# VH-VL binders against Glutamine--fructose-6-phosphate aminotransferase [isomerizing] (glmS), part 7

Target 1, 141 residues: Glutamine--fructose-6-phosphate aminotransferase [isomerizing] (glmS), of Sulfurisphaera tokodaii (f9vpa4r286to426)
Amino acid sequence: VIEEIKNAERVIVIGAGTSYHAGLYFSIELNRLGINSLPVIASEYYNVRSKKGDLVFAISQSGETIDVLQGIRMMRNSGAKIISLTNVIESAIARESDYKIYMRAGPEIGVAATKTFTTQLASILFILSVLKKENLKKMEK

## First folded at step 17 (VH-VL; from k2 with light chain K24Q G28D V33L)

Design aa1
Fold by ESMFold2 at other seeds, look of step 17:
Structure aa1 (fold): chain C 141 residues (1-141), chain A 123 residues (1-123), chain B 105 residues (1-105)
Amino acid sequence: as target 1 above (141 residues)
Amino acid sequence: EVQLVQSGAEVKKPGATVKISCKVSGGTFSSYAIHWVQQAPGKGLEWMGRINPSGGSTSYNQKFKDKATITADKSTDTAYMELSSLRSEDTAVYFCARGTYSGYTAPDYFDYWGQGTLVTVSS
Amino acid sequence: DIQMTQSPSSVSASVGDRVTITCQASQDIDSYLAWYQQKPGKAPKLLIYAADDLQSGVPSRFSGSGSGTDFTLTISSLQPEDFATYYCQQYDDYTFGGGTKVEIK
């Protein structure tokens, strides 16, 4: 996954609700690392023209968010590759993505929205930490 | 396996109306746009329009907007195209085709096609 | 409206030949282009989407290339089942090329 993010001409990050906010943070940090990125509200996916060389990073804990699913389907029509971040193996979004990242979230009782966001953010922070370490290794050489 | 099965060939008189059906099996009907394509005898392909089966919204090629009416019935997983005020120039094979998503008009390509329905208009 | 100019209109070829078909768009369409194969009396069949992505189940002798306005479909070694008419389609607003008939010599 990390190599695909580094080599993408643009990373389009799509999500709905709290997943969009996690994606916005990811997109901002990617830009700070020199990786071109565009955050997209899933319900407005049709406003984005994807191109070959784009990588679409789709965030959906359930893997069934309809606007995200429709968005990745449309964006694949340019030849863009799809990475999914979900918590459900064999969900529609996971099945239709080229690369799959699964969150290790436990059952949510009570404060479900808070636990979902924390798990998404943890996954994003781990990806960012690996990207940052790779940049440090390159500078050492 | 996704299949699109169209209604059979029709012979009509000028001025008549015809309604072609396109039944979709082997997939989630409401998740994918259904497109319609005309092929006149000995001629190439021409896009006519599409429908989002979920909400019934349609988009048409301007050339066909006064000729064709596209509808869908989610209870039978069937799309329809009605051609009105038929003329001899409307003699063609009409295909339905499934797109890859349904939420917007374009961009989309067609990965599954119906077998085609020949409509012949003769007096 | 985006016009697609497809050439040649026909090709006479033998089994084993390399066949090249081109399409030119009247404006930049990035990679929003598909190629279809159609045999007489049959529906079109998708071969390639996004200019150069091979549809699953399509033999690897088919390949696409190009971006922007100029696009090419190549059949590296023509087989008996490849004699058909081929169409390009841009899918920004859905126009087809005029078709290329590949015939046995």
Scores: ipSAE 0.648, ipTM 0.865, lowest interface PAE 1.6, mean pLDDT 89
Fold by ESMFold2 at other seeds, fold request of step 20:
Structure aa1 (fold): chain C 141 residues (1-141), chain A 123 residues (1-123), chain B 105 residues (1-105)
Amino acid sequence: as target 1 above (141 residues)
Amino acid sequence: EVQLVQSGAEVKKPGATVKISCKVSGGTFSSYAIHWVQQAPGKGLEWMGRINPSGGSTSYNQKFKDKATITADKSTDTAYMELSSLRSEDTAVYFCARGTYSGYTAPDYFDYWGQGTLVTVSS
Amino acid sequence: DIQMTQSPSSVSASVGDRVTITCQASQDIDSYLAWYQQKPGKAPKLLIYAADDLQSGVPSRFSGSGSGTDFTLTISSLQPEDFATYYCQQYDDYTFGGGTKVEIK
């Protein structure tokens, strides 16, 4: 996964609601690391023309968010590759992704979406920490 | 297994109308646009239009905008194309095909196709 | 409308031959191009999308290449079941090439 992010011509990060905010943070941090990134609110997916070489990072806890699913389907039409960040094995978004990252949040029971956002952010922070370590290795040489 | 099953062949006189059905099974009907493609005898393929089954939004090739009317019925997972004021040049095989998403007209390719419906217009 | 010029219109080849089919778009379509196979009396079947991505279940002897305006479908070793007509399709506004009929000698 980390090599795909590093080598992408552009990382398109798509999510709805709180997942969009997690994706926005991810996209900002990717740009700070020198990785071209575009955050996309899922309901606006059709405004983005993807290209071969793009990587789509799709964030959906359930893996069933309709606008995210529609967006990755459209963006695959250019040959873009899809990474999903979900909490459900065999969800529609996970099944239709080239690479899959699963969160370990456990089921929510009547709780507000803050637990969902926290687990998304934790996954994103882990990915960013690995990318930062790779960047430091490059500088050492 | 996604399948698109079209209604049977039709023989019509000039001036008549015909309504071709396309029943979709094996997938979520409302999540995928249904496209229609004409193939005249001995000729290539020509895109006619599509429908987003979720809201009924349609887009047409300008050549067919006054000839074809595309509709969908979510309760039966069926798309329809009606051809009006039939002429001899409308004799063709008509295919329905499924896109990969539904929320916009393009870009899309067609991963599943119906078997085709021959419409013959003769006097 | 984006015009697709497909060539050749017909190819006569032997089993095992390498067959190349080309399409040229009248304007830049990035990689928004598909290839379809159609056998007589049958519906088209998707072979390749995004110019060079092979559809699931399609034999690896089929490959696509190109971007922008010039695109190629290659059959590396022609098989008897590959007798068919092949169409390219750009999917910015859905025009098809004129088709290439592949005939076994």
Scores: ipSAE 0.553, ipTM 0.836, lowest interface PAE 1.9, mean pLDDT 89
Fold by ESMFold2, look of step 17:
Structure aa1 (fold): chain C 141 residues (1-141), chain A 123 residues (1-123), chain B 105 residues (1-105)
Amino acid sequence: as target 1 above (141 residues)
Amino acid sequence: EVQLVQSGAEVKKPGATVKISCKVSGGTFSSYAIHWVQQAPGKGLEWMGRINPSGGSTSYNQKFKDKATITADKSTDTAYMELSSLRSEDTAVYFCARGTYSGYTAPDYFDYWGQGTLVTVSS
Amino acid sequence: DIQMTQSPSSVSASVGDRVTITCQASQDIDSYLAWYQQKPGKAPKLLIYAADDLQSGVPSRFSGSGSGTDFTLTISSLQPEDFATYYCQQYDDYTFGGGTKVEIK
């Protein structure tokens, strides 16, 4: 996953609702690290023209969010690669992704949205910590 | 396995109307756009339009916007294309094809195709 | 409207030959390009999407290349089942090339 993010020409981060907010944070931090990134509200995915060399980072706890699924399908049509961050093994979004990250949070029912957001954020923070280590190594030169 | 099965061949006179069906099996009908493609005898392929089966929204090639009407019936997993005011130059094979998503007109490619329906228009 | 110019219109080849088919778009379409195979009396079959991504179940002797305006389909070692007509399609607004018929020499 880390190598794909470093080598992408652009990281498109797509999510709906609270997953969009987690994705927005991720995208902002990627840009601070010098990685070109675009956060996308899933329901507006058609506003983005993906290109070969793009990496799509799809965030969906259930792995079944229809706007996210439709978005990654459209974006794959350019040859973009898909990373999914989901909590459900063999979900539609996970099955249609090139790379899969699982959060292992419980089923999303009612007010549990804060639990799943915390797990999404923890996964994002881990990815960022590894990327930051790579940046520090480059700065030593 | 996903299959698209079209209605049988039709012979029509100029001025008539024809309605071609395209039944989709082996997949989730409402999740994928249904596109229609014309192939005139001895000629290549031409895109006619598509429908999002979920809400029924359509978009058309400008050439066919006054000729073709595309509809879908989610209860039977079937898309339809009606051709009106038929002329001899409408003689062609008409294919339905399934896209990879449904929420927007483009970009999309067609991963499953119907067997084609020959419509012959003669005086 | 984006025009697709496909060349050649036909090619005669033998089993085992390398066959190359080209398409040129009238404007930049990035990699929004598919290749289809069609046999007489049959529907087209998807071979390649996104210019160079091989569809699942398609033999690896098929490959695509190109971006922008110039695209190529290559069959590395022609097989008897590959005699067919091949079409490119740009999918920004859905136009097809004129087709290339691959025939037995």
Scores: ipSAE 0.645, ipTM 0.864, lowest interface PAE 1.6, mean pLDDT 89
Fold by ESMFold2, look of step 19:
Structure aa1 (fold): chain C 141 residues (1-141), chain A 123 residues (1-123), chain B 105 residues (1-105)
Amino acid sequence: as target 1 above (141 residues)
Amino acid sequence: EVQLVQSGAEVKKPGATVKISCKVSGGTFSSYAIHWVQQAPGKGLEWMGRINPSGGSTSYNQKFKDKATITADKSTDTAYMELSSLRSEDTAVYFCARGTYSGYTAPDYFDYWGQGTLVTVSS
Amino acid sequence: DIQMTQSPSSVSASVGDRVTITCQASQDIDSYLAWYQQKPGKAPKLLIYAADDLQSGVPSRFSGSGSGTDFTLTISSLQPEDFATYYCQQYDDYTFGGGTKVEIK
């Protein structure tokens, strides 16, 4: 997945509600790393014209967020590739993505809403840390 | 397995109206646009319009905007196209086809097709 | 409004032949292009979407290429079941090419 993000012409990050805000943070940090990125509110997905070379990063804890699912379906029509960040194996969004990242939740006894957002942020921070590490290696060259 | 089954062939007089049905099975009906395509005898394909079954919103090819009326019934998973004021040049096979999403008019391609309905308009 | 010019209108070919069909759009459509196969009396069948993505279940002898305005469908080794009419379709506003009939020589 890290190589797909680095090689994308543009990373479109789509999510709804709190997932959008996690995605917005991700998109901002990607741009700071020199990776072209566009954050998209899932309910407004139709405002974006995707192209081959785009990578769509879809954030949905449940993997069933309807606006995210509709958005990735539309964006696939250009040949764009889809990465999903979900916590549900074989969810609709996961099944329809080319690459799947599953969030590892803590104990089953947590507060669901707080745990969901924190887990999304943790996954995003981990991805960013790997990307930042790769950038430092490139700069040393 | 997704299937689109259309109503049977019709023979009509000029000036009449016909309503073609397209029953969808094997998928979530409201999640996918239903498109309609005309094929005149021995001719190519021409897009007529589409409907989002969830809210019933439609978009039409300008050529067919005064000819065709597209509707959907979510309780029966069936889309309909009504052709009014039939003329001899409306003689064609009419296909319904399923898109890949429903929330916007374009871009969309058609991965499942109905078998077609022949409408013959003769004097 | 987007015109699709498909050529040739007809091809006579033998089993095993390589067949190439082209479509030209009147304006840039990026990769929003599909190819369909239609046999007489049957509905069209999707072969390729996004210019070069092969639909699931379609044999690998079918391939697509192109972007922008110029697109090509290739059948690498024609089979008996491939004798049909082929259509391109741009899906920015849904116009079809005029079709290419591939017939037995």
Scores: ipSAE 0.651, ipTM 0.868, lowest interface PAE 1.6, mean pLDDT 89
Fold by ESMFold2, fold request of step 20:
Structure aa1 (fold): chain C 141 residues (1-141), chain A 123 residues (1-123), chain B 105 residues (1-105)
Amino acid sequence: as target 1 above (141 residues)
Amino acid sequence: EVQLVQSGAEVKKPGATVKISCKVSGGTFSSYAIHWVQQAPGKGLEWMGRINPSGGSTSYNQKFKDKATITADKSTDTAYMELSSLRSEDTAVYFCARGTYSGYTAPDYFDYWGQGTLVTVSS
Amino acid sequence: DIQMTQSPSSVSASVGDRVTITCQASQDIDSYLAWYQQKPGKAPKLLIYAADDLQSGVPSRFSGSGSGTDFTLTISSLQPEDFATYYCQQYDDYTFGGGTKVEIK
C-alpha cells in the first residue's frame, strides 16, 4: 500500500461526514510530504475528474457508505486504483477495492462517530509515520 | 448474475408510439444507470440517453430528446423507453445497457446489455 | 460532440492473424474509452475499458492501448469466435466509432 501512495500521480481521498474530516487531515499531511492529494466530500464525487495514475483512498468504517461506493465506481472508469480503509471484511467498498486496509475498532458506544474517527485517525497516523520514515531514508541516501 | 431482458419486437405504422421495456435482474437496480442505444439496420451504435433509477433523473442525446422518453419503475426493476411520432428512419434495434454507477451522466461504460428490441416502422 | 474516427471499416483475416483496429478522438478524452465486440443478431459485449483494462472473462489475446486521442485494439491471434464487428466508444459524452467488421478469409 505505502508504495502505491508514494508512486501515485495524485491521491484522491474520499469520505463522508467524520471520515471526510479524517481524509482532509490525511490529504493535508500528504501534501506536506510532497505527495499531491485532493480531499473529496463523498456526496460531491462527480465534481472530480479522475485520470489513469490517480489513486483513490476511500474511507468508510462500515464499507457500505453509498456516496463513497458510487464515487469509487465512477473513478475506476478512468483506470484509477482504489485503496479502501474500512472496518468490515467483505463489505461492498472493500470488495470493489484493489487494496484493502482494515482498521480495528471496538463496539460503537457513546457519541456515534467518536470511536470510528479515532480509529480512522490512528490508521492514518500509522500510514503517515511509515511515509515520513521513508522520507528520512531518502534524505539519508 | 446481472441480466437485462427486453420486450419483444414491434411493428408499427408511421406516427405511432412504442414503449420498450428492460427488466433488470441481479444487483441493486437503483445503484446503476440504465442507458439506451440505437442501432439502425446495417449501421453502428448511437447513444440515446440514460436514467438514474434512484431518483428518475434523465439525460438525453440532443438528437433524441424530442423522440425518446426514458422512465423507470423501481417496484418492478424495469426501465422503459417510449418512442413517439415514429418515422421510417426510426426502424432500428434498441438496446438497454447498464452502467457502473448512477449518480451522474458521465463518465461511464456499459458492462451488461439487453438482447435488443427490433422496432420496424412501415406503412 | 466528440467524434470518433474508427479504421479500418472492415478487415478480411485468417485464423491466427494479428488484427489491429484504431480509433481517433476529435479531442483529448484521457483514457475514457471502451471497446465492444458485437456478433450479428447479438448485443455488444464489453472487451476493454479505460483504454487498456481488460474486462473480466475476456481472453488475453485482446489488448488495448493509447490515451488522449489515439487508441488501438489488438487481437494477437485471431480465433474463429472473434469474427465480429468491433466498436470503440468514448464515454465523456458517449459517441461510438463507425465499427470495424472482422471477416474470415
Scores: ipSAE 0.617, ipTM 0.858, lowest interface PAE 1.8, mean pLDDT 89

